# Ledger of designs, part 2: VH-VL binders against Cytochrome c-554 (cycF)

Target 1, 133 residues: Cytochrome c-554 (cycF), of Cereibacter sphaeroides (q3j2p2)
Amino acid sequence: QDARQIERMIEGRHGLMTLMAHELGKLGGMAKEETPYDAEVAGKAASNLSALASVISPELFPKGSAVGEAEDSEALPAIWEKPDDFAQKISGMEEAAAKMQAAAGTDLASLQGAMRDLGAACGSCHETYRQKD

## First folded at step 3 (VH-VL; framework fv_bermekimab)

Design g8 (from b11c with heavy chain G99D)
Fold by ESMFold2-Fast, scan of step 3:
Structure g8 (fold): chain C 133 residues (1-133), chain A 124 residues (1-124), chain B 107 residues (1-107)
Amino acid sequence: as target 1 above (133 residues)
Amino acid sequence: QVQLVESGGGVVQPGRSLRLSCTASGFTFSSYTVHWVRQAPGKGLEWVAAIWYDGSKKYYAESVKGRFTISRDNSKNILFLQMDSLRLEDTAVYYCARDDYIWGSYRSYYFDYWGQGTLVTFSS
Amino acid sequence: DIQMTQSPSSVSASVGDRVTITCRASQGISSYLAWYQQKPGKAPKLLIYAASSLESGVPSRFSGSGSGSDFTLTISSLQPEDFATYYCQQYYSFPLTFGGGTKVEHK
């Protein structure tokens, strides 16, 4: 029964990441000038991303949900080995998402600036705590 | 830990040449556009040159065009500035500096990390 | 070339003062403006990018504002470590250009 609870949590994490990637894709497309900048679209995408980031917490990572412990998990054991650092990385992503929410609707340059912070925060957490090939 | 360390500065005579180097460590050098910025003694900052992460594009300030050549060796994590036909007005501390983001993405041509600088000066 | 004009060239201030530095671009640069702090004998340090975004680790007493051609850096309550020279830089187009600098010095 615990295994099924862990399976549902991993599915939830994957769903959260998919929605975040969807919003990030819209912001990234505009920031790279592949899609015309639209302040309203950017503002809404940033708001959605901030809301999604706000639900990331250690409770989404129960013991037994690491890569190698549960199927389809990409979470590295370091999450549970370095809980304070993991919490700091989550905080950093939340701060970057909040900056994006404040900046995205202003102009393209502000969006591009916030994208750098967000990309760096996401990449830093991902490289440390997600399975690499 | 991101580090940029310049070397090659010194006392030179007008008309001569110098090659400056900047050795990068603590990050994926090949992903970043990097720049040379100089500062004459007691004066402000002046952007000199830039080279794209892959070496494909180079940019120069008008004051150095035709005299300075920027290049990089991504296998050794080294940025170079070949300075020919040196003039008295080239007297400055030369800094290497990194774009704030990879691949020139998101129009990131401002500098989150700088080296300590290397002084180029002239004998009379 | 885009010319960046900073004012004042120097300002005398005391700890606790509000310090305001202005940077003007010769043409519109949207929000493609960064601010740096430089202490004597040291390399510049990034404070602000995209006109108003604080670099990680920069104290909240620093703020940037403006867009287009007129920009301001504000230090709300000057601290002893803030006595330095400040530079703006446009990154709207090449060649990249800096303002002439503003020296914040003791009264």
Scores: ipSAE 0.313, ipTM 0.779, lowest interface PAE 2.9, mean pLDDT 88

Design g9 (from b11c with heavy chain R98K)
Fold by ESMFold2-Fast, scan of step 3:
Structure g9 (fold): chain C 133 residues (1-133), chain A 124 residues (1-124), chain B 107 residues (1-107)
Amino acid sequence: as target 1 above (133 residues)
Amino acid sequence: QVQLVESGGGVVQPGRSLRLSCTASGFTFSSYTVHWVRQAPGKGLEWVAAIWYDGSKKYYAESVKGRFTISRDNSKNILFLQMDSLRLEDTAVYYCAKGDYIWGSYRSYYFDYWGQGTLVTFSS
Amino acid sequence: DIQMTQSPSSVSASVGDRVTITCRASQGISSYLAWYQQKPGKAPKLLIYAASSLESGVPSRFSGSGSGSDFTLTISSLQPEDFATYYCQQYYSFPLTFGGGTKVEHK
């Protein structure tokens, strides 16, 4: 894989994760009752998150883009060592995001229920496959 | 694949003790509140006890308070229910059940996964 | 304790029927209510959480409605695999409590 293409892919992954974190922050704040629940804001954030999650695929993780192999990468070698497990984690995140999209605009209790699964899916994937600084 | 497997049920006499276990796999056990729910033969569901993800808080149904003790071992992914001073009214299938994701506490104490259950009965 | 009353205790139905089960709380519980399906010899299966949110993998013929103290579970067109006992559960406060169950039986 070309080094320049790997560098641009890592930059793309960082941008995607930043946007996802932005949407998750809004949903999490409401679910924890740190900010008032707003059905329109929750629905839009959930739709944005679902769309962003749909972009995640093994294609975003070319060989040579792991931590220690390329600068600025936080992706652990386990992604390439256990590709079936990594794919399953991605699927779990997509399912959780879809569940949130269906529930977030209904009421606070619905958002809280969906956030339980979304928070767990996000945490599980990051703990296993992302280098935490 | 989420799995919960109960064990430790059996036939006992009134006044005796039993310890039930529930082994969890397929999810980060240490991040969840987990519960025991029972069902007497031909009867409905009755919530029994819950334990916070880190063991810091425990909740009990009034019918078992002072007789049952819930605990967990997060290093082995095992949930326990120590049942003392057993009564005929404790006859039931006991299920362990997965509850809320507690580090973010979302007030979601419903059960998306259950074990197969373990039967506790009494002899004459 | 919050008491949960389910009605009816049993209902006889045929495939294709619309089945409605009700659940009433002794006090307001907002939308903190779940519905479960249980078949003989098996553990319960979650159908609906937060009164109206369908759990992933559950067929769309199942729906929940209500808030406060009165709730309903509806099966729009009963299928052969839907003959089972259904339970509501409040999770507004501890102790958690279940309804007495509604058995959906063949006519």
Scores: ipSAE 0.551, ipTM 0.828, lowest interface PAE 1.7, mean pLDDT 87

Design t1 (from b11c with heavy chain I102G W103S)
Fold by ESMFold2-Fast, scan of step 3:
Structure t1 (fold): chain C 133 residues (1-133), chain A 124 residues (1-124), chain B 107 residues (1-107)
Amino acid sequence: as target 1 above (133 residues)
Amino acid sequence: QVQLVESGGGVVQPGRSLRLSCTASGFTFSSYTVHWVRQAPGKGLEWVAAIWYDGSKKYYAESVKGRFTISRDNSKNILFLQMDSLRLEDTAVYYCARGDYGSGSYRSYYFDYWGQGTLVTFSS
Amino acid sequence: DIQMTQSPSSVSASVGDRVTITCRASQGISSYLAWYQQKPGKAPKLLIYAASSLESGVPSRFSGSGSGSDFTLTISSLQPEDFATYYCQQYYSFPLTFGGGTKVEHK
């Protein structure tokens, strides 16, 4: 409800998602075989991603930070209307990130399998809880 | 050697149906969200439809909703576009295009590989 | 829908020229923007993604810049094979939308 705190939280959410996208971009490039597979780079990117995903929680979504309530927010009211489902989506994302961390440093095929699962978890959360026109 | 090859275009009459196919090779088709993009003669690019890697989610441009159906067969590496109730304004070269790995939320829905296109036109 | 406006619609240039093409989104799209090159009778070819990332195999004379709503594609020294139509595309939200295109033609 403190306008400054809500603005800082929205900026924090966007920053977190940007950092996660950066790590996912490295893994995605290797999974697509656009970038040569490198086990160390993949393992480090997956570890960073897992750490970033661990920061995601309902507390990053305070009341008053929904789309239409605060500038630059893309969070749909459904987050607060369906808190149990939202928490489940976050849990699924954390599980997928952990699987990626276990798989990414092994070989290309393992990375590709884990990337598919991780992408599905990210997309499922965004489809339900992020503004799309 | 990533390849996308469209087929099924041709000359049709208004109100009829046509099914386009896109055969993929040189990559794991089942891991990618894929798209249809069209281009009317002498005009720009227009996104038409998308289907997630596993077939579970589909997206359509408003102009084609209810008339076009996107589908895929991951066992045969084929993408389809069923076009019903065709209109003159559907005249275009139709491209299939490879989108993001998985669902695309973590990367992007830009197109790194395109097919050669297949022309859909109308007799007049 | 997010409208993508490209300027200019055409530009006349000579080999060796610096060419700049701009693309404006009707709302903020962060860096979710790609640039394509299309030659007559051929499919488009990806040049740049994420506003500034050069696709593998694309010559370094191509560069992209911008974030938010205003974006630029630059060709630092135009070559004979660069005469083509260029398109921007946002992938921030569905429906995906393209700019109207910019034709780079001989002076």
Scores: ipSAE 0.000, ipTM 0.550, lowest interface PAE 14.2, mean pLDDT 82

Design t5 (from b11c with heavy chain I102V)
Fold by ESMFold2-Fast, scan of step 3:
Structure t5 (fold): chain C 133 residues (1-133), chain A 124 residues (1-124), chain B 107 residues (1-107)
Amino acid sequence: as target 1 above (133 residues)
Amino acid sequence: QVQLVESGGGVVQPGRSLRLSCTASGFTFSSYTVHWVRQAPGKGLEWVAAIWYDGSKKYYAESVKGRFTISRDNSKNILFLQMDSLRLEDTAVYYCARGDYVWGSYRSYYFDYWGQGTLVTFSS
Amino acid sequence: DIQMTQSPSSVSASVGDRVTITCRASQGISSYLAWYQQKPGKAPKLLIYAASSLESGVPSRFSGSGSGSDFTLTISSLQPEDFATYYCQQYYSFPLTFGGGTKVEHK
């Protein structure tokens, strides 16, 4: 594939992850009780996160965009070696984000429960498919 | 308010074992990765070990691999460090430190809260 | 392992001075860097994470900058309570590593 297109895709997916992290930061601050719980703010952040998560697909990871193949990429080759498993991880993350959207606006305890589930789903995907070190 | 309180330090002889504890309060302990960081007298900080929020993943500094075991009891909000085959080089104040919240998937291995520390030292 | 080198090892300063401390990583670590303050006999305290993000409750006179391999902690106007040892820490990769520390002491 066109090297320029791969570079733009890597920038795009990094931008997507940055926006997701921004929404997670708001939810996390409230879940940790470091910022006051606000049902409307939590609901909006969870809605945004769910929408952003819905954009994640294998299409964002074209062949040639792995770590070592393109600059700034942290995606491990295992993404292309185990495509069905990678797709399942994405689905699990979307499911966790949807549960967060349902829970975040209810009360603090519901937000905290959904946050544990979401963190586990995100961590599972990153553990297998992202270069951490 | 978040508190981490270490205990179990003391004076030991080389080759013996010691178990450190860290009791957490003021936050949901089961939602955080927690760490042990040590500091030898007059020296800088050295990361020792980490354990994931649910105990499923453990990490160790090379200098302690095979000798130290990190564990946690989420029902009691306690973090442990079992130290076997102790060496003079293990002399340090050992700190319990809070790491990443469970949802923090993007390299957040810095420490926002620390305990007061517990001293491990040796006698002849 | 990623080696973190801090300079200077110590700096003598007076209240009201601008103090800068530098930290250099042996390889690129993006912005995965934190700064801590430690007073004698006390545990370290987080000041800055992600190279430039000020921790809640930390005075605005503290600031961090840099990315890649070169980082700076700045205290814009040193206060009496700021005489302490400062450490940088990378969290780009395991094992987590700290700089050797910079002691800010009275002239």
Scores: ipSAE 0.000, ipTM 0.559, lowest interface PAE 11.4, mean pLDDT 82

Design t7 (from b11c with heavy chain W103T S105D)
Fold by ESMFold2-Fast, scan of step 3:
Structure t7 (fold): chain C 133 residues (1-133), chain A 124 residues (1-124), chain B 107 residues (1-107)
Amino acid sequence: as target 1 above (133 residues)
Amino acid sequence: QVQLVESGGGVVQPGRSLRLSCTASGFTFSSYTVHWVRQAPGKGLEWVAAIWYDGSKKYYAESVKGRFTISRDNSKNILFLQMDSLRLEDTAVYYCARGDYITGDYRSYYFDYWGQGTLVTFSS
Amino acid sequence: DIQMTQSPSSVSASVGDRVTITCRASQGISSYLAWYQQKPGKAPKLLIYAASSLESGVPSRFSGSGSGSDFTLTISSLQPEDFATYYCQQYYSFPLTFGGGTKVEHK
């Protein structure tokens, strides 16, 4: 049923975001200089993050899965009201993740630079399309 | 070591202005969203304002909207709070607090480091 | 605004006691809840974030639980240094809001 499919998709979205946060946490720890920079660890985390980001698409946001329409959803109705802009935000995220994959294994400064691009892309999407403020 | 040091508090008169500063050290300041949180004498904590790591987004509590302006200078690692049209109910210790790292993925607006606070109080 | 209600407002306890503090949000906030400890004259200190994650360096006697709207901070065996005021904070939505605080007092 459609309701069951929506429930599974919301669970899938949450799982994807949790895995992305896990990889991002490793990169963030090094970028914040809370953990020693390790090029191999950074490269692997960035590669995993890029792969996970590539799964994000409008397909993960079916109609009926918005906040207020389905339990546990934080997706704002604006996703379905501005589909072209939402798709462009997703593309920006994918591009930033790819740049991180290219930069993370080089050195700390390169990792920190790529984190700025990634953080900006994450924040931009969050501000417009996720329930928060 | 991570440090946040507030300054600029003092005794003011209602309706006047005051500018608070918070100097950060021991971490990459330009990678964090930072916040102002206040506490009236003997009372609880109240979130006041936040500014994104790059200065592009600012948030304010309703009680201070239109009167307070948050800003930052990433080249000098300084956070500011410009307080205009001060009211007696603005009496509080003002803390700066470190919030979300630049990743900003899914809400990290809890505060892992706080400054010592600076007191803003009023004369008759 | 999301209102955060803490109970009790104060609790008298002895060293070795189990202390439980509750925090209720006026709407669902998932797990976006932090707990802080504040001692007189000092800035707050983070104890727990994401409802149940213990901050590095915080003693294991502190634990957090809950999700959605109801949350609990537990101190399993109160120590002399734990007499303080405790605050919950939601970070689900702006404006960020704190609970009213719970003072853990001796006697």
Scores: ipSAE 0.012, ipTM 0.590, lowest interface PAE 9.1, mean pLDDT 83

Design u1 (from b11c with heavy chain T33G)
Fold by ESMFold2-Fast, scan of step 3:
Structure u1 (fold): chain C 133 residues (1-133), chain A 124 residues (1-124), chain B 107 residues (1-107)
Amino acid sequence: as target 1 above (133 residues)
Amino acid sequence: QVQLVESGGGVVQPGRSLRLSCTASGFTFSSYGVHWVRQAPGKGLEWVAAIWYDGSKKYYAESVKGRFTISRDNSKNILFLQMDSLRLEDTAVYYCARGDYIWGSYRSYYFDYWGQGTLVTFSS
Amino acid sequence: DIQMTQSPSSVSASVGDRVTITCRASQGISSYLAWYQQKPGKAPKLLIYAASSLESGVPSRFSGSGSGSDFTLTISSLQPEDFATYYCQQYYSFPLTFGGGTKVEHK
């Protein structure tokens, strides 16, 4: 794969993560009671997050796009060293996002419970496969 | 795979002390609040104590406050329950259980994973 | 403290039966209620959180309903592995409290 294709893929990954963070921010604000709970807003944010999570795959992490190999990448070499575990982490995030989609529109307590699982799934993947600050 | 394993239970004399441990694996221990829940033989579940993910906040059931101390070692993934001035009514299987996650300030104090339990009983 | 009262203490049922058990809080707890299943000699297993949200891996024959102070756990078609004791738990405020348990046993 040429350097330009790797660069575009890294940009795509960052864009995807930014959109997911935007949706997660809305859900988190309501879960923390910083923003009033709104079932329709929560349901739409959860639906968007689930759709975005479904786009995440090993295809977004081509060989040569790791931290230290390409500009602006934060992806650790472990992604390519443990592909089955990385795929499992992605599946875990997809499952948590689906649970959020089912729960977010019900009531505040359901949203808060689903946020617990979603937060844990996102944190687990980042702890293993993203360069720490 | 998420796992919690309790140890330290046994037969004690009233008035003595005992320390229970719970070793966690398969998840980021330092990101979760953890709890102790007990169950007397043939009886129901009773919540005992909780500790926040960073150890900064602790909660106790009134029946054990002043006698039991909850603590954790995040570097070793271990939860402790120091049990002082033990009484016959403290006879129970003690479970450690995984509680809330640090993502935000919200109510999620239910237990998705439990240890197998460790029995605390008395010779008299 | 918030008192949690479960009814009945025990229920005799046959495979295929619809089983309902009730949990009542001494004050309003919104939907901050969880349900657990416990088999003899084993640790409890989470079934439902937030009164009605089914935990991952729990069969769809289990459902929870209610809000405020009255809650119900329903097993739509009892299976052999469902004979167990069931507990509700409020997590609206500390101290956390459990119901007294409902034993679902063979007729």
Scores: ipSAE 0.522, ipTM 0.833, lowest interface PAE 2.0, mean pLDDT 87

Design u11 (from b11c with heavy chain S31W T33G)
Fold by ESMFold2-Fast, scan of step 3:
Structure u11 (fold): chain C 133 residues (1-133), chain A 124 residues (1-124), chain B 107 residues (1-107)
Amino acid sequence: as target 1 above (133 residues)
Amino acid sequence: QVQLVESGGGVVQPGRSLRLSCTASGFTFSWYGVHWVRQAPGKGLEWVAAIWYDGSKKYYAESVKGRFTISRDNSKNILFLQMDSLRLEDTAVYYCARGDYIWGSYRSYYFDYWGQGTLVTFSS
Amino acid sequence: DIQMTQSPSSVSASVGDRVTITCRASQGISSYLAWYQQKPGKAPKLLIYAASSLESGVPSRFSGSGSGSDFTLTISSLQPEDFATYYCQQYYSFPLTFGGGTKVEHK
């Protein structure tokens, strides 16, 4: 039961990250001016991203689901060693996603400004708590 | 906690050189472009120089071009401003400020964090 | 270079007043404009980016509006801690340029 539940959590985490990456790809493409800015598309992508970010919590990282403890996991042991810091990284991501949701539908400059904070929040959490590629 | 701390200011004589430093902590310094902004006593803000996250691009205000050199050391989280051929008009508090983010080609050259500033002034 | 003209240079106000500060760019800068607050002896603090986006932690009584070449910073109900100098800054192109500042002072 425990092993199966850990496996399902890891699959769930990967799925969540894939969907978040999909939404980020749309926002990033517009922010880099690789695709034309579209306020409705940007607004919807930001709303989806904010909703997905709200699902991230320490509950998705049960003990025994770290890299080396379960197959396909990239989660570093530091998540369980520094739980308060990990929680703060998640809060930072949620705040950046909320800022993006408020800004993305306004204009390109607003999207670009919000991408600055969102990109930094994503990178900071990844560098600290995920196994490097 | 994000911090930027300037140092190296002081009293100098016209024509001399001075090097300012800005030490960053609380964030990944190598991910951000950083800027120098100055303010003469009782006057407004004037942008001076900028350096890209990896040091590859540098920008200068026309008033300092050819006299000032911006550089950074990402291994030590330090930003520098080498000021040569100093003039009375360079009298100011010099602030370092955090600018644009590396991970996108975004136009976001506004400053979310600033240092406390270091004063550069002149004597006889 | 893009010139930023800020007005007024100073305004005398009382707590509770609505304060409006304007900034004009010498050419179109879309929404690439930021607003800063500076208190005596302190570094500037970011209030608004992209003309109208409120920076995290900044009170909602601050708002920005405008696009193109005309911009406004509004403080809906001035508080004691808001007596300061305010600056606009364009970041549409290099060199980056600031407005001359507006000092909000006690009557």
Scores: ipSAE 0.524, ipTM 0.841, lowest interface PAE 2.2, mean pLDDT 87

Design u3 (from b11c with heavy chain S31R T33G)
Fold by ESMFold2-Fast, scan of step 3:
Structure u3 (fold): chain C 133 residues (1-133), chain A 124 residues (1-124), chain B 107 residues (1-107)
Amino acid sequence: as target 1 above (133 residues)
Amino acid sequence: QVQLVESGGGVVQPGRSLRLSCTASGFTFSRYGVHWVRQAPGKGLEWVAAIWYDGSKKYYAESVKGRFTISRDNSKNILFLQMDSLRLEDTAVYYCARGDYIWGSYRSYYFDYWGQGTLVTFSS
Amino acid sequence: DIQMTQSPSSVSASVGDRVTITCRASQGISSYLAWYQQKPGKAPKLLIYAASSLESGVPSRFSGSGSGSDFTLTISSLQPEDFATYYCQQYYSFPLTFGGGTKVEHK
């Protein structure tokens, strides 16, 4: 619809993804054993990630906000061509984030197990629906 | 939906070779380490071999080292197990199983998806 | 190699029973332990990973506990579909190793 509304949505999507990446960076560092495991830090990062993931919905992807249709967009047309599949990818990511929230504060092995699902869910959505560099 | 489908099993004679295949679908095969696990008739599970997501590193059980070779073709989503110098002790159902996402990044070598298995037996 | 010892080798049970299966590692493996269920003629199915994390889609009557060397799988109220063989697996180090299995069979 409105060009200004689309611009705000794209800015909002980029901001959301940046915050999620920040939380994922903390969890990933611990899971890879590059950073010492800290149950309290892991628990909070996982809670923040779960809250951020809950904001993701098809509403953040209005028609006209695809790559080539709006400046700075990296969203592929497949989002609007396969809306049910896109919604399933979002649900899978929310489910993986919830599992991470339950697991992250327990111990390193639990964090690593949950990162397996979370990494796969994030990667699958990105590979299908985001423009590659 | 995630699927792993094994093929290539059959009846062989001792000392011969056989090649097993496992075709993957429903996930990004090139991002997962994958494994072969076998089970002799009426016996328990035995881990056989593993290969990294990019094919760069391979691991083998001592009982098959030097005789079996694990490989993968990420462009076709296929996992292979080349079995040379086959012995009666290799009689088993061979399963392929999905391991860690981006092998080496996390310590999560448990198997969330398994194929149906393919039987390798020997003529007496 | 890390040896995984399961106890008992078999247990006779009735629907509604509480079933406990034990797995012991020959050395400390922290929480790097998984549990699988296998029905006759079928591939194993993952139940629990990281000693206590329930896999998605697995009924809540299944639970895992333990860390270090001693682990347990509990089925709080056995159902008809739970008669199967159960295996533990350590993934602390290579080679990966499984327990010998515990067959849960009808009384």
Scores: ipSAE 0.582, ipTM 0.853, lowest interface PAE 1.9, mean pLDDT 88

Design u4 (from b11c with heavy chain S31Y T33G)
Fold by ESMFold2-Fast, scan of step 3:
Structure u4 (fold): chain C 133 residues (1-133), chain A 124 residues (1-124), chain B 107 residues (1-107)
Amino acid sequence: as target 1 above (133 residues)
Amino acid sequence: QVQLVESGGGVVQPGRSLRLSCTASGFTFSYYGVHWVRQAPGKGLEWVAAIWYDGSKKYYAESVKGRFTISRDNSKNILFLQMDSLRLEDTAVYYCARGDYIWGSYRSYYFDYWGQGTLVTFSS
Amino acid sequence: DIQMTQSPSSVSASVGDRVTITCRASQGISSYLAWYQQKPGKAPKLLIYAASSLESGVPSRFSGSGSGSDFTLTISSLQPEDFATYYCQQYYSFPLTFGGGTKVEHK
């Protein structure tokens, strides 16, 4: 695609991931018992995370936006080499985020269980498709 | 896709040793704590031992403490249970089971995937 | 150690029945309780975690409730594939402990 359009898409992806990390940080802190559990805060964070995850799609990864092809990109070429697998990873993350939204406001044990699935889904996608720094 | 396969069970004499293995595939083994759970023929489930994702923490049921040693090789995706000084009461099918995840693992010690089990029994 | 007591030890039921299984902890375990289904000759399968959270792929006819020390697993409309033994497990503290099991049998 257009070089400036690719640059803006990479900025958008980084912004999306930063916001998701912010919400995950709050949920993770409570799940690890580093921060006191708060049902309202957990519910809001999970709702925000689910909404953000719903924006993730292959359209955010246009051809030419891989690591080495565009500045600041950490996206591995495997995204474009294995599109079906990448789509499955996205679906798994959306499913885990939805479960977190259902569980986070219930109690600490429910949050911790849902975080186990969410953490695994996020980690699996990043391990396969993100360049390690 | 996620698979756990136990091996190493068999017929043994009291006082001898056995090493059980559990080979994992279809997931990042090094990110999960893993457990051994046993079941005597016709009886219920009994938790035996656990090991953290990086091998740094190990837990044992009192009945096996000092006799069994849990270990793992993350480079080969294998979980081990070294069973020394075996007793008739150790007769059981031994399952390996996937436990907690490296991130958000506080008190999520339930088992979403289990192996098919390997039988440990004793000659008369 | 936390003792987990299941009742009944067995229950006879017909397809379409509502089946209720109870699990009691010897001390408070909050919601750190899981339920498993085990069919003859097979490994257990996770049904519910955190007392009430349904595992992915588990039919909605299964539900869990309770907190503290008293917990219930309910099967709202028993299906042919549900005849099995069910176990509760606390994961509040080590050592992890299971209930004695409840066998759901054909009438």
Scores: ipSAE 0.588, ipTM 0.846, lowest interface PAE 1.6, mean pLDDT 87

